# Designs tried in a protein design chat: VH-VL binders against p36951. Part 1

All scores and structures are predictions.

Target 1, 264 residues: p36951
Amino acid sequence: MALKFAANLNFLFTERATSIAERIRLAHQNGFRAVEIPYPEGETSDVVSAVKETGVVVSLVNLAFDKSDDQLRFGSTSVPGSEKLFRSQLDATIDFARQVNCGKIHLTAGLFKGGQESDYTKTYTANLKIAADSLRASKMIGVIEPINKYAVPGYYMNSYSKAAGILADVAADNIQLLADLYHLQHLHGNVSKTLEEYKALIGHFQIAQVPHRHEPDVSGELDYGFVFKALQEFGYDGWIGCEYKPKTTTVEGLGWVSKLGYTL
Below, numbering starts at 1 at the first letter of every chain, in headers, positions and changes, except where a header shows other numbers; antibody chains aren't numbered by Kabat.
ipSAE, averaged over its two directions, is called F for ESMFold2-Fast, E for ESMFold2 and O for OpenDDE. V2 adds 0.75 times the mean of E and O to 0.25 times the DockQ between the complexes of E and O.
[cut] stands for letters that were removed.

## First folded at step 1 (VH-VL)

Design N01 (framework fv_necitumumab)
Fold by ESMFold2-Fast, scan of step 1:
Structure N01 (fold): chain C 264 residues (1-264), chain A 123 residues (1-123), chain B 107 residues (1-107)
Amino acid sequence: as target 1 above (264 residues)
Amino acid sequence: QVQLQESGPGLVKPSQTLSLTCTVSGGSISSGDYYWSWIRQPPGKGLEWIGYIYYSGSTDYNPSLKSRVTMSVDTSKNQFSLKVNSVTAADTAVYYCARDEYDFWSGYYFDYWGQGTLVTVSS
Amino acid sequence: EIVMTQSPATLSLSPGERATLSCRASQSVSSYLAWYQQKPGQAPRLLIYDASNRATGIPARFSGSGSGTDFTLTISSLEPEDFAVYYCQQRSNWPLTFGGGTKAEIK
């Protein structure tokens, strides 16, 4: 099984265009067959057109979010008092995902901004159960992602063990773990053993070098020659999100793919 | 504090090459977080983006000017430069250099501008 | 290229009045829009980025709103130092483009 890669458009091609629609065209022009995108608020029709004209696979869409609110710009799933907003954002995201034939949504958690953490956990678990049902009706999978504090200070979903406990409580096969190797290394390290421990829960992978979140072949803490062999042994058959900050430009950095023995 | 300062001749003859340099202080041009742009403003008119350069030397130019414009970067001097070939009276403008944020999480905008330098194209 | 159209070209108001400046894009720019203030003889100064985020040091009387093709810069109560030219700028597509400007002048 050959690994296959998606351009994460929150990170790739941002130096060339800020619109998601134009970044889709740029990713396609540069050999990507798949993309990961945020919910494209204000440009959904333009993005649908770009997907249709390029034929790219949309492998992941992040939950619709409120850019004007510091807490909610990182998602609403865990935020007490935002239950109705979460349902609305989920429905909008599912509708958009249908239009671009995307079967997977990242249910972004939002920030912990004080109060009782247990209220966030109850809200999060309840919302994930609701999401499981809505997504199942649409033949879709939801993923949750532990994110490190250096990338997003205060992000609610900040631990693999916490994610595993919540997924056990949700008890839905279509709500799974997004294993971002950049975040995994910062949060837990021991990549091989951590992947073994959480293997049954993982439904999506993203990659970047540690510590600076650059290309896989950049000098750093992770040996991607080894890591990619581990992902092949894992039997993952989905798209791997390239969620890294280009060290120079996106296109100049793409040499890692062939250098490590892969194709886009 | 980051500061940008334009320098170059204030008078250029028609058909010659306009050459300007931007010196960056208080911050490094060798940063992957920023693009460095030139923007111009003809007297009494609006702003026109000319092009950007990344510290690696990668460039993009406004299609209306692409055939006449070249930008370069000198990371050892913390400078980037603009050349506009075959100038006419229409190239008379105040030329600004500016730093451009492109990070999705940090926002998209020109956060620091040079004071501007007037270049007059006249015989 | 995306064409940015600002209206009105000139806005004549008195100090203390509310100013509303409009910017329209020829195609959707999502929220990738900035507002700049320019005083005579000076470089433009960033006011608002990503349609509604106030830049560091910018007074609370300045606010931005809108998405897609229609954007507004609002100054809730004009101060004497606010009489200047205001430019919107889209950053959704290259080349980057600016509006033609709105001049706020004292009545």
Scores: ipSAE 0.006, ipTM 0.498, lowest interface PAE 11.7, mean pLDDT 89

Design N02 (framework fv_necitumumab)
Fold by ESMFold2-Fast, scan of step 1:
Structure N02 (fold): chain C 264 residues (1-264), chain A 120 residues (1-120), chain B 107 residues (1-107)
Amino acid sequence: as target 1 above (264 residues)
Amino acid sequence: QVQLQESGPGLVKPSQTLSLTCTVSGGSISSGDYYWSWIRQPPGKGLEWIGYIYYSGSTDYNPSLKSRVTMSVDTSKNQFSLKVNSVTAADTAVYYCARDEWFGELFDYWGQGTLVTVSS
Amino acid sequence: EIVMTQSPATLSLSPGERATLSCRASQSVSSYLAWYQQKPGQAPRLLIYDASNRATGIPARFSGSGSGTDFTLTISSLEPEDFAVYYCQQRSNWPLTFGGGTKAEIK
């Protein structure tokens, strides 16, 4: 019944600190009990220390990635010819997730860079089946996220209907849908009906105002007073990722939580 | 504090279905942070993991038992249950329910255990 | 399935002595190894998780070490309440498997 919120550290506290470890400390100092983080290449031990020091919950870790490659920095799950890399990155991510007690990994899809889209779909489905087995052995859930073209041009997983079809083909209970309401509004709209349609598949939520991806109380296309009540009625009891770009600073923008009747 | 309590018949006839329920108190079964497991221990022997259930109803079972085992969850009663079909004397054991903290602290809370004897 | 082998089967010691219990996996389980204590008529109690981390409320005299295939549980100075059966368990591969147990008994 009650909503609870995680700071997404790809977006929040970036104006205060360059390291993920320091952003964890800042999130904790400002009342967050949970965080979402990218795989922290080059600082995994520092991040483990920050998590232990603060006691924050790590509610989501994004798949390890190749920072130097434009296609693969957005994930490897769909990219033909990257099957061995995907398995290596998944293993590294699972190992790190265990160290920070995180049960949920975002299996980032990567970019479509040409060739046959059917080859990407075949690769993606095969890799998700592999991920289902590896994650199940580790008692973890994997999530896939449809992402809009304005945020990530060329992102392979770009449709809720495509996601549903692929999840049906994968047929694994531990591979679920990440419903990011910012992306959902750009891709599909009709938030209430879309959440009803995909309810059985959804395992994670993220929020931001549309169209500029700012705080939930900023003027925009989504009424978060209504949306948060819809999420309560949905019965979601996990952490909701605050994946928005602060309009000014992270801390100055946090007034929406109490303004909308919630706590972190 | 979290407490788990097993309940169900202590005697089951061969070929029948063994049915047990675990009642959880002091914590919610509908938390995404936990799996809920059944583990058994035949008299004088070691521990055997039977399977787990997640609050969504998702399950995994030990392959040695998968054809005979089903688990279910009732979040409104804060309970999860185990059924073992076609039982034999080999299914005689103390049955434990346990909370499986998603990562790190595995099986951090256990029920007291209930002895189930399979005999005519 | 990964087979877990514990040795010795029985360990006879006096209070105040150091106990060392071994657990061997048939293939690497990395650090994904837990230790449990079981007293007669009671459910198992988690002692150590991820090879070396003490579970909440577990006394400092209990410590775990090892990685890969070879693991050790150490009790630095046995108390009377420590005489029990100890089980190791891996979570690296499905299905989850337990060792056969080591019984620590008083001389």
Scores: ipSAE 0.005, ipTM 0.394, lowest interface PAE 16.4, mean pLDDT 89

Design N03 (framework fv_necitumumab)
Fold by ESMFold2-Fast, scan of step 1:
Structure N03 (fold): chain C 264 residues (1-264), chain A 121 residues (1-121), chain B 107 residues (1-107)
Amino acid sequence: as target 1 above (264 residues)
Amino acid sequence: QVQLQESGPGLVKPSQTLSLTCTVSGGSISSGDYYWSWIRQPPGKGLEWIGYIYYSGSTDYNPSLKSRVTMSVDTSKNQFSLKVNSVTAADTAVYYCARESSSWYEYFDYWGQGTLVTVSS
Amino acid sequence: EIVMTQSPATLSLSPGERATLSCRASQSVSSYLAWYQQKPGQAPRLLIYDASNRATGIPARFSGSGSGTDFTLTISSLEPEDFAVYYCQQRSNWPLTFGGGTKAEIK
């Protein structure tokens, strides 16, 4: 099949291991050829070693973040007063991405915690323009992701329309939309029309069943038999992130891949 | 080139089931690239979309007709079919089968010639 | 459902004249609008899709424009074979809906 799947390690194999490096080994052991990872603060060298040992593709790295701060643990890109921190975190993320040969970074927005939303939008747009230049110099793509309020209450980037407007203002080919179908269904629904409307902007896909964010073959709102055919017609050749919460264990839930006619 | 041809009874009695089949030639129904639809047109009136079917059997129907409509696909015969239950005089129309240009685009790029179905005692 | 309203209902013109046909949606359909031509006793034929793209084999005299709620089909110079009924169709929302049609007839 043309579709290719990556294990998102912020969600998969967390029941088996606390370290990202060990989750990379577990993903590889269970047939995954690619992974998506959060910035591995405190274990970057171990993760580089795991990637080298396994040969997995790292298809996406999330921006480095401040774990100790409730707002900034969800990213810094939109947060007024964090402009210097954003630059530092972006540089660290790019340096790490180079070490694992990853060409794509998710520029996490951070939370809106009061004040004028227009100040967040100005900060976000300015930071994305900076990111476009830094990423282009490294031959990388940045993606932004609209996220629903049930998953992350107060997340700044919470609308496909808002994302499209900001991407138009940024006007950079290497800053693109991350279409997570779990978030898309909660935010907008009408998946086929929404994907068609934003097609020119989309540079990455992630999947999970709605409403509980479990495996694609779990009973729910989305028909993944239909959805995967739509993604094939879209012509997307990148890795699709499996960003779902295993209903039981990661391994027990992997049967959906072959059931739907695909391979990892 | 792709051709669609409707077939089925031209006269149906009130309260009975209207049954039509569309035969596709010059192209395969077993393609993920296309959806297949039924559209009707009462004599002298405009067009009404009835529903679509995908080669997997997945369907969606116009809410105005959903309770009375069923579509099915037979990929081995390269055919898809329409059934409308409990027909009345309001169901008298020319029935067209049509191909949607893709799963992204619900525009109808190929049509059958149409078959008139009259509901009369 | 989105209601599509076409105007005028009938357009009486002579060959060689410019025809302008209007289609209005009850709510925004973005650019997700098509135009069809139907001749007596025949199935509709796709002319224009996504508001302004000409379908394969359609002569250059046919053009579409508009976005949101207001759309226009233009025939720059009517040929005898262009006298027909024209329908617009939206694909923005389910169910798919068609306009009531505009009949282009010879004066």
Scores: ipSAE 0.000, ipTM 0.381, lowest interface PAE 18.9, mean pLDDT 89

Design N04 (framework fv_necitumumab)
Fold by ESMFold2-Fast, scan of step 1:
Structure N04 (fold): chain C 264 residues (1-264), chain A 122 residues (1-122), chain B 107 residues (1-107)
Amino acid sequence: as target 1 above (264 residues)
Amino acid sequence: QVQLQESGPGLVKPSQTLSLTCTVSGGSISSGDYYWSWIRQPPGKGLEWIGYIYYSGSTDYNPSLKSRVTMSVDTSKNQFSLKVNSVTAADTAVYYCAREYSGYDWDYFDYWGQGTLVTVSS
Amino acid sequence: EIVMTQSPATLSLSPGERATLSCRASQSVSSYLAWYQQKPGQAPRLLIYDASNRATGIPARFSGSGSGTDFTLTISSLEPEDFAVYYCQQRSNWPLTFGGGTKAEIK
């Protein structure tokens, strides 16, 4: 089957528009059928309108977050003392996801800011169990993402083995692994073997070239001609998030799709 | 289209407080996508980042200046301000305000004010 | 704090020549490095972000390269308006830090 791609709007079209609603229209105008978006604080109704107007699929929504707090800007799921905030952010995100018909939420972990790491792990596991129940009631999937220290210094969820252990403890079919190949290469490498090892846990993919997080056809550590064939062999049938920094503009960089033998 | 403009006294006496304001036009300070920073440049020297503020009032400061620096924001006027306490001749510099993109990765200052020279002298 | 060291302090060249400016970090900053141009009496202008991405409106003669601790800004053929001071900046660790600058001056 042909791979299908979603524009991650935290990264794509940011040079063209400040609002998420406008970036949805730009993605649609440039051939994208799907988008990944952050929780659109202050513009939820505008985003709902843009989704209905364009007909794009919203393939992933990131958990609502507190932009004013350095630790919580990257999520609340692991942060001790933020359990009530996490619950309210999760509820708001689920309500919004229902409005845009999105079945998948990225449960961003937040930063480790000192103290006992075991307290973060206990909070994270407990919150993921709560999320599993809330998401299941809404027929949704939650995903967790190991993120490298160069992209987000201090991010709590920073290892594939740690993610696997936590997912085993959570023991919920609807809480799954988000495999971002940019982060995977930095954290673990051995893409083919890593995908085999974690295959049963993976529910979502994102892509970018390593080390600079640019388009898949940019020279770098990953051969995306090979990688895309590996994803086809994996049997993944969801949307692949294009979570890369455009080298110039988003539109000028889209040539990789046809160059690598795919369509948007 | 976005423009930043610094304003405040060009002369401050030693031991007093240096106060500057940045006025933003062509874009809203209340946008959640951006942080707002102060950067200074002593005559003939390089750039030094002072601190940032988010429209909610959340701040972070350069540790070397943290004990003497306060930033504030006035969203109704589309302005943010800098105060540097107990100034000395070492605080003489051109002061710039700048917009900082706050996506997943914080990479750059995309718009700068023209700068305002503040001289600390008796 | 991460210390950013730029070299040379001064680069004396003629229009049409290639300029190569170096920036070195005291520890790895991955690709989280930007380059700015500053002309006398003006604010700095963003040239390059994320080590190699050219900012909107910046001519193709400007290019950035490098990762980790060693970075280079290249101007393939100097125009008269390119004689300015250039600063590198890292955002990998707080506080944000700038290099000491490289002055490109006409010979």
Scores: ipSAE 0.000, ipTM 0.398, lowest interface PAE 15.5, mean pLDDT 88

Design N05 (framework fv_necitumumab)
Fold by ESMFold2-Fast, scan of step 1:
Structure N05 (fold): chain C 264 residues (1-264), chain A 121 residues (1-121), chain B 107 residues (1-107)
Amino acid sequence: as target 1 above (264 residues)
Amino acid sequence: QVQLQESGPGLVKPSQTLSLTCTVSGGSISSGDYYWSWIRQPPGKGLEWIGYIYYSGSTDYNPSLKSRVTMSVDTSKNQFSLKVNSVTAADTAVYYCAREVYGDLYYFDYWGQGTLVTVSS
Amino acid sequence: EIVMTQSPATLSLSPGERATLSCRASQSVSSYLAWYQQKPGQAPRLLIYDASNRATGIPARFSGSGSGTDFTLTISSLEPEDFAVYYCQQRSNWPLTFGGGTKAEIK
């Protein structure tokens, strides 16, 4: 089983197009068979059209969010007092995911902005249980992602141990861990042992070099020749999200795929 | 609105270390969407990119300056800094700090006013 | 590194005239080129990015064109405030490099 890569369109092809729909066409034109996208507020119909025209797989959609609110632009799942908003955003995201045949939603946590952390944890766990039921009805999986403090200061879901504890409390087979190797290295390191420890929980992978979040083949802390072999041994058969910031341009940076022995 | 302001000594002696700080206001340095750069301009000459720093502390430097340059970031003060070691008269320049838009759109959308650093005894 | 060559070094024109500034890359930079304007004593200001996209607030008289190795900045009718030095910058390859500049001056 060869590894399969998806273009994360929050990061790739942004230099060429402001619209998600056009970035889908650009990803397809450059050999990608799959994409990861944010909820495309204001352009959902255009994105549906682009997906149908290109035939790309949408492997992950991020939860709809409030662009105008600094805390909620990073998600609503953990934020006390936003329970009704979370339900509304989840429903909209599921509806959109169905239209593009996407089976997986990233349930973004939102920022911790003071108060009692236990209130955020209670809100998060309750909302994930609700999400599990809604997603199961649509035959979908939800994923949660530990994110490092340098990329998103104050992000509530900031630890693999914390994620594991919460997933145990949620106790739903369709709520799983998103292991982003960039975040994993910043948060924990020990990639091989961390992947082994959390293997049963992981349902999605994303990649980027550490520390700059550039292409897998740039100089950095992670040996992606080794890492990709570890993912092959892991037996992961889903799409791996290319959630990196191109060092120059998206297209100029794509040489890493063939250089490391893979194809898009 | 985002504003950048350079600060540091305007006169540095040959062989010493040039140290500058950029203070960011109206926006946070702690964002994955931006890199923070230093660019210099010798009097009457063109622009030379020195290096950039990500808020995590990760840096890349112009190869022509790599052996003499260090950048650092202090997210608690919303500042980033430049050190140039073993300066000579050739390092006399106006030094700008700038915000670099990230993704594939690597351009400098906000610049500081610039600070003149003269290397002289 | 990619070497950016701008021509002419100096352009002497009167207000109302069309200005054409050239920027040539030593190897292809696709469309990944920006243009900046710098007035004496001031920081550079972004004019054009991705070869032809006008930055927010930049007047319609400024336009960029070109791809690959050859790029042009055009000012359709010079205003007094347009007399400045113009720099091109490539973002295709590391390190980022700037052209030597073109000075637009009043006759």
Scores: ipSAE 0.000, ipTM 0.373, lowest interface PAE 19.1, mean pLDDT 88

